# Miniprotein binders against Cell death abnormality protein 12 (ced-12): the designs that were tried, part 2

Target 1, 147 residues: Cell death abnormality protein 12 (ced-12), of Caenorhabditis briggsae (a8xez1r348to494)
Amino acid sequence: SEIQKVLDIDSANENSEEDVEIWRTKLAEHRCGRLATVAMVLFGEKSPQDLRMLISENTMRIEGGKWQLIPMWMRCCDITAELFGLLPGRDELDRLISIIFSTDSPFPAVFSCIVHLFHRTWREMQAKGGEMDKVASFVLEQLRHVL
Short names: E, the ipSAE of ESMFold2; O, the ipSAE of OpenDDE; V2, 0.75 times the mean of E and O plus 0.25 times the DockQ between their complexes.

## First folded at step 2 (miniprotein)

Design h3 (from h1 with W17F M21L F60W)
Fold by ESMFold2-Fast, scan of step 2:
Structure h3 (fold): chain B 147 residues (1-147), chain A 81 residues (1-81)
Amino acid sequence: as target 1 above (147 residues)
Amino acid sequence: SKITVRIEFDSPLRAEFALELIKYLAEEMGLEVKIEVEGNTVTIEVKGVSEEILELIADWIKYIAERHGGKVTIEVREDGS
């Protein structure tokens, strides 16, 4: 399962304690759920050292200052899809996955950059676990000013 | 099969923004796209992929165009028959 691979990667985070069925259900309800899952798996396969570094740095944080991998990546996927103008709905995004992840697509590279930017912004804001949406909003606003 | 997407914009500047974004993403995805601009009207023709994918691409172009204030009309025609 692709979701099992993501959970295996995040073994040091609180989210890794939840079973596959709970995360499968949450992802199925989210507009970017399947897109985010594919993006996460691809990021881990293409940049395993970067992913390990991000998880390691997060693990070293004080208990209240850790982000959770799956919610963070869902937010990063939302931001990426918004920048590409791809937010009609979940069914439309699911059907576009093969095109979005084609060899010539910039989507995976932009997603990877956004994950790194989210991690840096989390650190700079000294964010706490409940501030996921606050950090995501700030990241999106930063990108709107650069583009 | 081919699809033709016709878009009427209220603003030439919005049309230019939407067009550049669509062109950039289509080129990155390796899509064959023909684009014609006449005033506030943009016509985009897409070929070279299956009919199912063409329909998805048309919906995607419509989403981007409408986000930039465009009114979209989609025409589907068989090509080469």
Scores: ipSAE 0.000, ipTM 0.166, lowest interface PAE 12.8, mean pLDDT 71

Design h4 (from h2 with F21W W56F M60L; at its last look DockQ between E and O 0.34; V2 from the best seeds 0.00; counts 0 for: pae O 9.9 > 1.5, pTM O .669 < .8)
Fold by ESMFold2-Fast, scan of step 2:
Structure h4 (fold): chain B 147 residues (1-147), chain A 81 residues (1-81)
Amino acid sequence: as target 1 above (147 residues)
Amino acid sequence: SKITVRIEFDSPEIAELALDWIKYLAERMGLEVKIEVEGNTVTIEVKGVSELRLEFIAELIKYIAEEHGGKVTIEVREDGS
C-alpha cells in the first residue's frame, strides 16, 4: 500500500518505532486520502536525492527547530489541495489548466514544489516544532499569488 | 530577481520534447523567460519580482524536466540583499 511505502520512507530516515501506528492512522484519515499518499511516495521515488538533501539540512538544525517528515508532508498536501481548491475566476483557472496538461501527475508536481518551499520557509523563519501550522499558513498565503 | 535553470538531456530530441512542455507552462503562467538551446542542453532564465515565486517556478520546471530524464542545475541570482 502507499501508506506502507510512506512509512518505509520515514523509517529509513528516522529511528523511532513508537510512532509508526500513530502515523499509519493519521495518513489513513488524512482528508486528501490517496492523493496525498501517492504524492508522498512519488516524491520519495522520483526525487530521492532531493529528499536526502532536505533531511540532511533538517538534521543540522537544533533539536527544537526540526520538522518531522510525515507531519510536514501532510501539511504540504493540505496546501496543495487548498491551492487547487482556492483558484477563483478565469485567470486562476487558466493556470490550473496549464499545470494539469503539462504533467501526468499535477498534484504530485505541485506537492513537490511546495515541499521545497516549505523547507526553505521553515529555515528562513527559524521555525520551532510548534510553529508548523504558522509556516504552512504563510506558505499557502504566498502561493495563492503565485498560481 | 532572476533564476537560471540549466538542464542536460540525453539527446536533442528529448530536449525538444521537454522544451515544448516548459514553453507551454511559461506562456500559460505569463512568465518572463529567456530560453536557449545548445544541442542537448537547455538554459532557462526566469525573471520576476518575488524570490519565492521564482523558486516555485524553478522547482516546477525541474520536476517536468526530470520527468523527461533531464539533469537539472538551478542557480539563484539576487538583485541585492
Scores: ipSAE 0.187, ipTM 0.620, lowest interface PAE 4.0, mean pLDDT 76
Fold by ESMFold2, look of step 3:
Structure h4 (fold): chain B 147 residues (1-147), chain A 81 residues (1-81)
Amino acid sequence: as target 1 above (147 residues)
Amino acid sequence: SKITVRIEFDSPEIAELALDWIKYLAERMGLEVKIEVEGNTVTIEVKGVSELRLEFIAELIKYIAEEHGGKVTIEVREDGS
């Protein structure tokens, strides 16, 4: 259900039916499990103006310099999980999901902050398609830098 | 540079929950934070060299606090400005 909500948020971009099925599969198999799709849904539901601003700014970038929403969100969720120390396999994360949200966990809030940081970093690096991993690595280094 | 974040929570128990997450995440980011608690009011001071990291942690603290109903005030001070 969460997966379909994420796909619905992205559907206005006229993605091909083949691309939608690929993203559905990748979302279902994401290392964070349902925690990832819940965070994505909450970002779209609680921060719709922020989401529209991010998409608008991305639309204005030069051709080849745009990110795709779902892949970008997946990398931001991976970064968020690393900050929380959530390294166990997907089955272990599914068992933790109720505990994390039962303690008013800020995982969705941190995810939202990381989405904004990722977009700013993408823009400042003048990143291009295919550089998603490079930007993600840079964001992680910024977050873990000791000096 | 440093930032000071003041947060008013609804109760000390809610403040402790939010602070546990803030302390945990600050440790994972390698940030040194000073935390002062007076009743329902929490003051967090973060020192850093990177302007990007200070801006990120300020927004992170704000998001976490507001998720728990906290009212946030952020003050930026630059030592030797």
Scores: ipSAE 0.035, ipTM 0.449, lowest interface PAE 6.2, mean pLDDT 71
Fold by OpenDDE base, look of step 3:
Order: structure tokens, then C-alpha cells, then sequence
Structure h4 (fold): chain B 147 residues (1-147), chain A 81 residues (1-81)
């Protein structure tokens, strides 16, 4: 499954079993459904060098100043969904997902861009663990402002 | 500010695929773009955007281009608008 693939991508990091199971559940219940997990998997598969770079830079941060990959990815999917207007009711989102998966979709591409922006914003804000929502909100607000 | 992106693709066919995505995204994001195609090379100009938006566009185009087998050169210019 895509969920397991996502979890496997982050398996090299020292994550607690509890966190992994929480993430598994959250990925399965994510409002974007398979759009989220597919975007994450594609990021890992199509941009492995970028992912390695991001992880490397994050790893070099001081204790308490690191983002967690999967939570970060989930929030980037949320931002991406906002940009595409995928926030309506679940029924509408399901329809959009069906359409998106039937043809080429820019969702993964935008997702990838947002991941990089999130990473940079995290650094610029000197963000600490626990400020994931703060950074995500800031990124989204800035994007709303300029896009 | 203005961003110019030059992309050299492996083939015209691949260039067309990437171009379709670029056009779609430009439309969805309300971007004013000028696109020129010469052989395997696509040149995209985006005008009237903020620095932050330029960064976003650059990253997005870079990703699309690389995914479709292109080499990307990005230039950001402060020539107004």
C-alpha cells in the first residue's frame, strides 16, 4: 500500500512505534485520501535526491528544532489541497480525487514545491518541534497572499 | 519581478508533456506567462510576481521539468511590473 511505502521511506529515522502507528492512522484518514499518500510516495520515488537533501539538512538541526517527515508531509498535502480548492465536503473531494487519478495531475508537483517551501520556511522561522501547525499556517497564508 | 525559465528536454515529445502541465498550472494559479518553444527547448516568462511567488513558481517548474527529463535554468530579474 501507499501508506506502508510512506512509512518505509521514513523507517531510517528513529521514530517510536507509537508515532508510526499514529501516522499510519492519520495517513489512512487524511482528508485527501490517496492523493496524499500518492504524492508522498511520488516525492520519494521521483525526487529521492531532494528528499535526501531535506532529511540531511533537518538532521543537522539542533535537538528540538527538527520537523518530522510524515507530519510535515501531511501538512504540505493540506496546503496543496487548499491551493487546489479541494476543501469542500468529502463527497466533492472524492469526486475530484477520482478525476485526478484518471488523468495526469499537478497535485504531486505542487505538493513537492510546498515541501521545499515548508522546509525553507521552517529554517527561516527557526521553528521548533511542536510548531508544525504554526509553520504550515504561515506558509499557507503567505501563499494566499502572493498567489 | 520577472522569472525566466529555460528548459531543455530530452525530446520534443517530452517537452510537450511538460508544457501541458505548465500551461495547466499557469491557468490554475492565474499566472501570466509567455511560452516559447524552440526545438527541445521551452522558455517560460512569468511577469508581475512577488519574490515569494517567484520562488514558488521556480520550484514548481523545476520539479515538472526534471520529472519530464529536462534541464532547467532559472533567472530572476527585477525589471519592474
Amino acid sequence: as target 1 above (147 residues)
Amino acid sequence: SKITVRIEFDSPEIAELALDWIKYLAERMGLEVKIEVEGNTVTIEVKGVSELRLEFIAELIKYIAEEHGGKVTIEVREDGS
Scores: ipSAE 0.006, ipTM 0.207, lowest interface PAE 9.9, mean pLDDT 75
ESMFold2 (binder alone), look of step 3: mean pLDDT 72; pTM 0.647

Design h5 (from h1 with T4K R14S W17F M21A T43K I53L L56I F60A Y63L R67S T73E)
Fold by ESMFold2-Fast, scan of step 2:
Structure h5 (fold): chain B 147 residues (1-147), chain A 81 residues (1-81)
Amino acid sequence: as target 1 above (147 residues)
Amino acid sequence: SKIKVRIEFDSPLSAEFALEAIKYLAEEMGLEVKIEVEGNTVKIEVKGVSEELLEIIADAIKLIAESHGGKVEIEVREDGS
């Protein structure tokens, strides 16, 4: 799976398969879960160096900060979807995926920028694992204030 | 307020890839952005937003540019000062 591929790069730990199944379940339940999975795969294909940087940063924070790549992806997708006015539930978002990721769609590029913005904000706030929602809220409100 | 960003890349191709993402971000967020490209050098000017948000946008641009091997210089200042 795309998720397993990402985790194979990041970690050689004993619990990787268990973690994959946990996150697969969370992605299936979240309104942006399918959207986040597609965005992650495309991000890795178009910006492999950026993905490597994010994985490296997550590795440095894992255990000490319990910050994980996949939860960040889901929150970044939520923020990006909200900026595009895509506030419907999971089924409707899933039906829009082909349009969202079409050739001329700005969604993938904006998503990439949001991921980098989230990463920078996380570092500047010196945030810990329990503060992921706080960082996401700050990023979203700052962006919406301007728009 | 406004911010000016200067980025130097190793090649025009690297600059073009970074600019693609930056252009989409600016377009979608409704930002007033001036982009000037001279060979391997890219200059970006963003204005019309708060300084706090400009710093966040500048950081995102910096991360994207640096991922493509760009060297970034950022300057933030008040447009009306």
Scores: ipSAE 0.000, ipTM 0.111, lowest interface PAE 17.3, mean pLDDT 62

Design kA10 (from d1 with Y12E M15L W19F R22L L23Y E26L Y39L F42I L46M I49Y)
Fold by ESMFold2-Fast, scan of step 2:
Structure kA10 (fold): chain B 147 residues (1-147), chain A 91 residues (1-91)
Amino acid sequence: as target 1 above (147 residues)
Amino acid sequence: SPELKELIEEIEKLLEEIFKLLYEALKLGDPEKLREEILRLIDELMKLYEELQKAKENGDPEEVIQELKDRLNELRSKIEQLKERLEELKS
């Protein structure tokens, strides 16, 4: 499943059925949960070197300075959706996944740029784990000023 | 229904087209502030998409379907106008 693929990327160990259920619940609680799952799989397929570098660099940070992969991805999807003027509801975003990730869609390219910008901003701000929303807000505001 | 399916397919195609226009505008540095106009059109298309989904689930009457068709045609026209303006700016 796509959820299993995301868990395999995020975790070094084999995930149990209980772990799958926990992550399914967390993903269901966020409007971009399914969108983020698809984005993660596709990003890993298109840019495996970039994904490995992002994860590697994050794992080398101090314990309190690491971002969590799935929450970060959901935030990046949220920022991208906001820039595209997509409806904030989960059901709306879920229905659009096939359009969002179609071959000719600009969403994946913009999303990839936002992921790299988020990672860079996290580093430059020397952000701590509790500051995910602060970093996301700064990234969105910077994009609104440039765009 | 075949008519609703056709409308849904058409709006999905228009959403893909307008996403491309947004990306092109951003690549050009958003000349003439086209970003805001494009985002407004995306919002209108999303609202129409949701109404088409409701019409499909509710089995709405022919008059409602015709109204949705008219709104889609108006949005298509606006998107073509915006595409024309963007092409001129690229030249």
Scores: ipSAE 0.006, ipTM 0.257, lowest interface PAE 9.2, mean pLDDT 72

Design kA2 (from d1 with M15L W19F F42W)
Fold by ESMFold2-Fast, scan of step 2:
Structure kA2 (fold): chain B 147 residues (1-147), chain A 91 residues (1-91)
Amino acid sequence: as target 1 above (147 residues)
Amino acid sequence: SPELKELIEEIYKLLEEIFKLRLEAEKLGDPEKLREEIYRLWDELLKLIEELQKAKENGDPEEVIQELKDRLNELRSKIEQLKERLEELKS
């Protein structure tokens, strides 16, 4: 499956059938599940070196300072979807119009930027595994200022 | 208001639908004709968001809410037509 291929790139853990099924279930229940799946697959296929570098840096952190790939990516998808007005919340559609119409893959493009920003923010905050929501909130706030 | 909340949720569902259509058109090599129609629908959805924000600022009179619902229904019909055309192109 495409999801299986993406998880195979994750060097932090060996992927199992059980992990893939959990991923599919969560995506199927999500409002933007198809968009999220496409964005994640394209990130892995178009930027495999970036993905490997992100995972490598995460692996080098102490055990309590690591993010988990799936939860992190779901948070990044939620941030992307909120900015695009696909989830209830404060959207930034008017500021994203240029990027929406300048690329053939606007959601994946913005998602990729958010993934990198999330990883950098995690590092700068010296975040711990339990602080995923805190980092996500800060990333969203930073994006609203940059846009 | 409860009616505005329901309308907001429906608009967000429609935004997700149009975004999915854009991704599907992209996968098909982006038939230029469909892309233009998708752009137009996107612009109409953005206009609905602007009108919704104005309705919230000025209170939420039933007449304004009904107008927004009517426009949402028109957009839903157009999106459904695009979905059908996209499926035909896959064959």
Scores: ipSAE 0.000, ipTM 0.118, lowest interface PAE 15.2, mean pLDDT 69

Design kA4 (from d1 with Y12W W19L R22I L23E)
Fold by ESMFold2-Fast, scan of step 2:
Structure kA4 (fold): chain B 147 residues (1-147), chain A 91 residues (1-91)
Amino acid sequence: as target 1 above (147 residues)
Amino acid sequence: SPELKELIEEIWKLMEEILKLIEEAEKLGDPEKLREEIYRLFDELLKLIEELQKAKENGDPEEVIQELKDRLNELRSKIEQLKERLEELKS
């Protein structure tokens, strides 16, 4: 499954069937769950070196200072969607996936920039694992001032 | 090209307006079943985007810009009419 592949990239250990179901449930509950799944796969395919670098730097952090890949991807997707004015519910966002990730869409490039900005901001703030929303909020606020 | 960039910007702007309109209609309990009509216009916008993408892949987006602009303007007019109808139903 696409979720299994993403979890295998993030985890140093083989993911259990139980772990896969936990993340499937969380992704299903989030409005950007499907969008985040597609974005993760595409990012890995188009920017494998960047993905490896991000994961490598994260694994070097103290246990309490690591971000989790799937929550981070969901926050980055939510920020990107908000910047593009994509404020609808899950069904509407799912219908837009083919356009959002088309060859000529600016969404993938902006998403990539936001991922790097999130990673940099996490580092600069010396964030803890529980501060995902705080970091996401700060990133979104900064981008709103620039745009 | 400047014309292509302008068209793309207008497409995204209209898409945002349509999505907001759907949300507003849902909050009002979908008076007169307007959501169905809004979704029809949304589907027309999606077709327009697909045609633009296909033209870009074929290397000749300039050939369709005027046609797509005309269709986008027609969609915008219909969306504005639906916005006005929704505002009247609020009152």
Scores: ipSAE 0.005, ipTM 0.152, lowest interface PAE 12.3, mean pLDDT 70

Design kA5 (from d1, 17 letters changed)
Fold by ESMFold2-Fast, scan of step 2:
Structure kA5 (fold): chain B 147 residues (1-147), chain A 91 residues (1-91)
Amino acid sequence: as target 1 above (147 residues)
Amino acid sequence: SPELYELMEEIWKLRLEIDKLKEEAEKLGDPEKLEEEIERLRKELYKLFDELLKAIENGDPEEVIQELKDRLNELRSKIEQLKERLEELKS
């Protein structure tokens, strides 16, 4: 399954069996679960060099300064889904219409941009593991400003 | 409305299916007729999406949203029929 493909990508980081089951459940329960897992799989398949670079940079950080792939990706999916009007609340869907109908894979394309922006923002803020929400909030704010 | 966001998600899923059909048709050396039909479905989905956004912005009643759902289901049926034709071409 697509969920299994995502878990396989992350298995290179040697997560415990309990962690794997937690992530499997969270991915399955995500509001936009299929769109999310498809976007994650496509990121891994279409941008393998980018993925390797992101993971490599992350693994070189001190223990308290690392993000975890699936939690980070899920947060990026939440941001993407909110912008696309797939979650209750403020969306930017009308400003994304041109992207939606001009590209072959709009959700994965926007998700990919958000992943790169999240990683860059994490680095620039010198974020710690507990600051995932802070980084996500800043990323969303940046996106709303430029859209 | 939770149902509106659910409808949007279904539209995204159909958009993804249409993209996949286009890629598969191109891989088969694509007769012009299939590409045109796939493009017509994409345009119909776009029109439905645009109407949904207008309905949300203008506070249209639940019956209008239900009508959009019915049209989405019709589009889904057409997409499934195209999938079957592509499978036949793989023989």
Scores: ipSAE 0.005, ipTM 0.213, lowest interface PAE 11.0, mean pLDDT 74

Design kA7 (from d1 with M15A R22S R35A Y39F F42A L46Y I49L)
Fold by ESMFold2-Fast, scan of step 2:
Structure kA7 (fold): chain B 147 residues (1-147), chain A 91 residues (1-91)
Amino acid sequence: as target 1 above (147 residues)
Amino acid sequence: SPELKELIEEIYKLAEEIWKLSLEAEKLGDPEKLAEEIFRLADELYKLLEELQKAKENGDPEEVIQELKDRLNELRSKIEQLKERLEELKS
């Protein structure tokens, strides 16, 4: 399954730190971890080609260039939730109105865009594996700047 | 309001249940294409979250809040039914 491939990639990327049970524990303790997992399942169903691309590109990187897909989902979901006003922080609901009215699934739609933006930003910053939070911060700042 | 905060907390709990179901379905090889049903439930949960945020900002009346509670209860029922189906498929 696509989800199992993601779990395998994360485990391979961080050795024993990323085994399935450790990942499940981390996700269960994260305030938006459930939303992140659900959002990625939705992403995989709506955009299987995009998910395959993300997996393929990440697995082809070597040494410090790889990100962990699941932590990326969690950060992307946090950013999406913050923009929608579901988390403490500054929401941008007014800027999202056109998207909300144009689709039956606005949260997954915005989440999908943020996932792609995160991936692009990771590449442009030439980020290393330990810089997940730094990339997430830059993505949020970029979104607020362009919204 | 305290009532809206409680609803948001319940939604996060339901999201956790959906997450667990998605992992169990994947583990079992997605019998009966349960991933599609999980996807639909997640989409309904998202829509409920969006409406709760609007209710919070607009100070919606008690009747609107009650409608959102009813929808949350319906989602909980569907999730519980899906859990039971998954348990049966394990046999």
Scores: ipSAE 0.000, ipTM 0.141, lowest interface PAE 13.8, mean pLDDT 63

Design kA8 (from d1 with R35L Y39A F42L L46F I49R)
Fold by ESMFold2-Fast, scan of step 2:
Structure kA8 (fold): chain B 147 residues (1-147), chain A 91 residues (1-91)
Amino acid sequence: as target 1 above (147 residues)
Amino acid sequence: SPELKELIEEIYKLMEEIWKLRLEAEKLGDPEKLLEEIARLLDELFKLREELQKAKENGDPEEVIQELKDRLNELRSKIEQLKERLEELKS
């Protein structure tokens, strides 16, 4: 299953069995469903070097300044889904048309870009763990502003 | 409300200005204190955005909107002062 593949990717964090089960449940109940888990799996498969670099840089941050992979990826999926008009909010489909027609996997492609933007924004803001929602909101609004 | 939409758009423009200021500040030889001040201003703008978004969804009264406008004007003033200080440091 895609869920198991996502959890396997996150095993680099060496989570406890209880933490793994929490993330399994949250991934299964995610409102974007399989779109989210497929995008996450494809990020790991198509960009393994990028993933390693993101995790490595995150590991070098002070305790309390690190993001957690699965919560971050879930937020990035929410942003992607909102831009595609799959969740309530203002969609940007008209501005995404060129991207949509440039690839056979538009949702994973946009998700990948958003993950990189999220990581960069987290770094630039010197964000703390409790600020996941703030960073996600800033990323979404910066995308709307630039698109 | 058209007025609330305009305020939210102004907040996003200020966030973009802060992002540009952060990039310029990073070019300085000793940017840490300035970057911390920029981070605090960004956090205040985010909090104001959240309050404006809630006001939009809840149909809050004009007095609440005016308070949020006043806070936005204070933040704009601080951002302009920071821009002037950054230009002095560059020179």
Scores: ipSAE 0.000, ipTM 0.117, lowest interface PAE 16.6, mean pLDDT 75

Design kB2 (from d6 with F15W M42L W46F)
Fold by ESMFold2-Fast, scan of step 2:
Structure kB2 (fold): chain B 147 residues (1-147), chain A 91 residues (1-91)
Amino acid sequence: as target 1 above (147 residues)
Amino acid sequence: SPELKELREEIYKLWDEILKLIEEAKKLGDPEKLLEEIYRLLEELFKLRLELQKAKENGDPEEVIQELKDRLNELRSKIEQLKERLEELKS
């Protein structure tokens, strides 16, 4: 299952048994369904060195300054879905049409870009664990500015 | 294959129709359940497109292409049903 593959990817982060079961449930109930889990799996399979770099840099942060991979990835999926007009918010479909039709995997492709932007923004803001929504909001605004 | 190209174009047409359906559904007072159903169809369309890419890479087996055409037609039927239901909910 894609859900198990996502959890296997995240095993490198030394998560607790309780957290793993919470995330398994949240992934299964995710609003975007398999669009989200497929994008996560493809990120891990297509960009394993990028993923290792992201995890490595995160583990070197102070305890209060770390993000958790699956929650962060779920938030990145929400941003991707909002831009595609799949979730409530200001979509950017008009500006994404060329990207949507230029690739065989538009959701995973945009998701990948958003993950990298989220990671960079987290670093630049020196964010704390409780500020994930703030970072996500800033990422969304940066994307709207560039688009 | 000309058939693969035609199938890809039909998938992209249905993709556009689903995006428009999402925008119309958002205007409803209680859109959550309908949006969930539309998102599931969008997910099915993404799976179809991925399978089309695999068929393209593995050569052009006619049996696989016919299966994808049948699934696309089923998805199209479901989208038409949702469009009708949305029109009823607007009133």
Scores: ipSAE 0.000, ipTM 0.138, lowest interface PAE 14.6, mean pLDDT 77

Design kB5 (from d6, 15 letters changed)
Fold by ESMFold2-Fast, scan of step 2:
Structure kB5 (fold): chain B 147 residues (1-147), chain A 91 residues (1-91)
Amino acid sequence: as target 1 above (147 residues)
Amino acid sequence: SPELKELKEEIEKLREEIYKLFDEALKLGDPEKLMEEIWRLRLELNKLEKELQKAKENGDPEEVIQELKDRLNELRSKIEQLKERLEELKS
């Protein structure tokens, strides 16, 4: 699965099949679930060291060893989609994936910037799991002020 | 140090108040870009907590304690001003 590829970069296939299925289900619930999965895979392929750092830092900050990386990626993807005016639901976004990630698309580069900005903001705020939406709101609002 | 413990408790209380301000601003649709100001208060609080930890590790010189008290009072004032602005925007 695409999500398994991302998790395998740092964990050496140590994630359980149950964990993968839980995240696959969570991704399916979000409008950007499929889009976020593709974005994460491409991010990891282009910047494997950055992905390993993000996984490691998120794991160290998570109480009980639960992954927060997937929710973060979904929020970052949602922010990126909103900035590009991609407001349709999941089915339409899924159909646009090949266009969004085409060679000439700015989406992957912008997504990468947002991921780093989100993680930096999360760190600076010393945010906890329940504050994910609040961090996303701060990031989106900051970007709107710059644009 | 009893004073350092009191400062830690005040910092934790202010953190909760900042959280509530952020939640209120979100519910109101971020009037006048207040979320950005609230975020800056959170960053300032984080700096105070880091300085408090340094004071604990290196002893608690009077100058450092007084500086932390002064900065906490400034932060408290800013939080109260934002609370007042949010209440005014509700009306």
Scores: ipSAE 0.005, ipTM 0.195, lowest interface PAE 13.2, mean pLDDT 70

Design kB8 (from d6 with Y12L F15I L19M I22Y Y39E M42L W46F R49L L50Y Q53L)
Fold by ESMFold2-Fast, scan of step 2:
Structure kB8 (fold): chain B 147 residues (1-147), chain A 91 residues (1-91)
Amino acid sequence: as target 1 above (147 residues)
Amino acid sequence: SPELKELREEILKLIDEIMKLYEEAKKLGDPEKLLEEIERLLEELFKLLYELLKAKENGDPEEVIQELKDRLNELRSKIEQLKERLEELKS
């Protein structure tokens, strides 16, 4: 599966078929689930070294201080959607995927910047599991301040 | 920059407006051409947002800000024309 491909890069451990189905379900329930899936696949294909570096830095943190790949990507997509003023609604976002990831689209570059900013902020705050929302809020506030 | 902040607010407002037009256009009996036109406008608005972020990072050069304003005004005009066309098609 395309999700399995991304998870294979993330894992310090092998992910089971059960884990893949759990993440597939969570992605299917989230308004940005399809957007996040496409963004992760494209990020992995276009910037595999960046993705591996982010994951490597994450795996060097203490057990309770690591982010999880899919929740982080969903949060980064939420931040990106808010910056672009995209309406809530899975069907609406799904219909726009071809435009968002078109040849001239800025979305992949903006998304990439947000992912790197999220990782940097997580590290600087020495965030722990359960602080995903806190880090996301801080990143969004930083971006709103810049603009 | 207050000027870039104002441009951002205007771009986001237009994105919201175009998304609402997309929803209305879907209800038409033959919406394909209009939806394609809306999608092109949305793509151009996303490009403006990215150029705005780059301008902020590069220290708000006046020439770039004016260019962004001109492009935004052009898109605003196209969106207003599309609103008028959509109202005609609803009848």
Scores: ipSAE 0.013, ipTM 0.237, lowest interface PAE 8.0, mean pLDDT 71

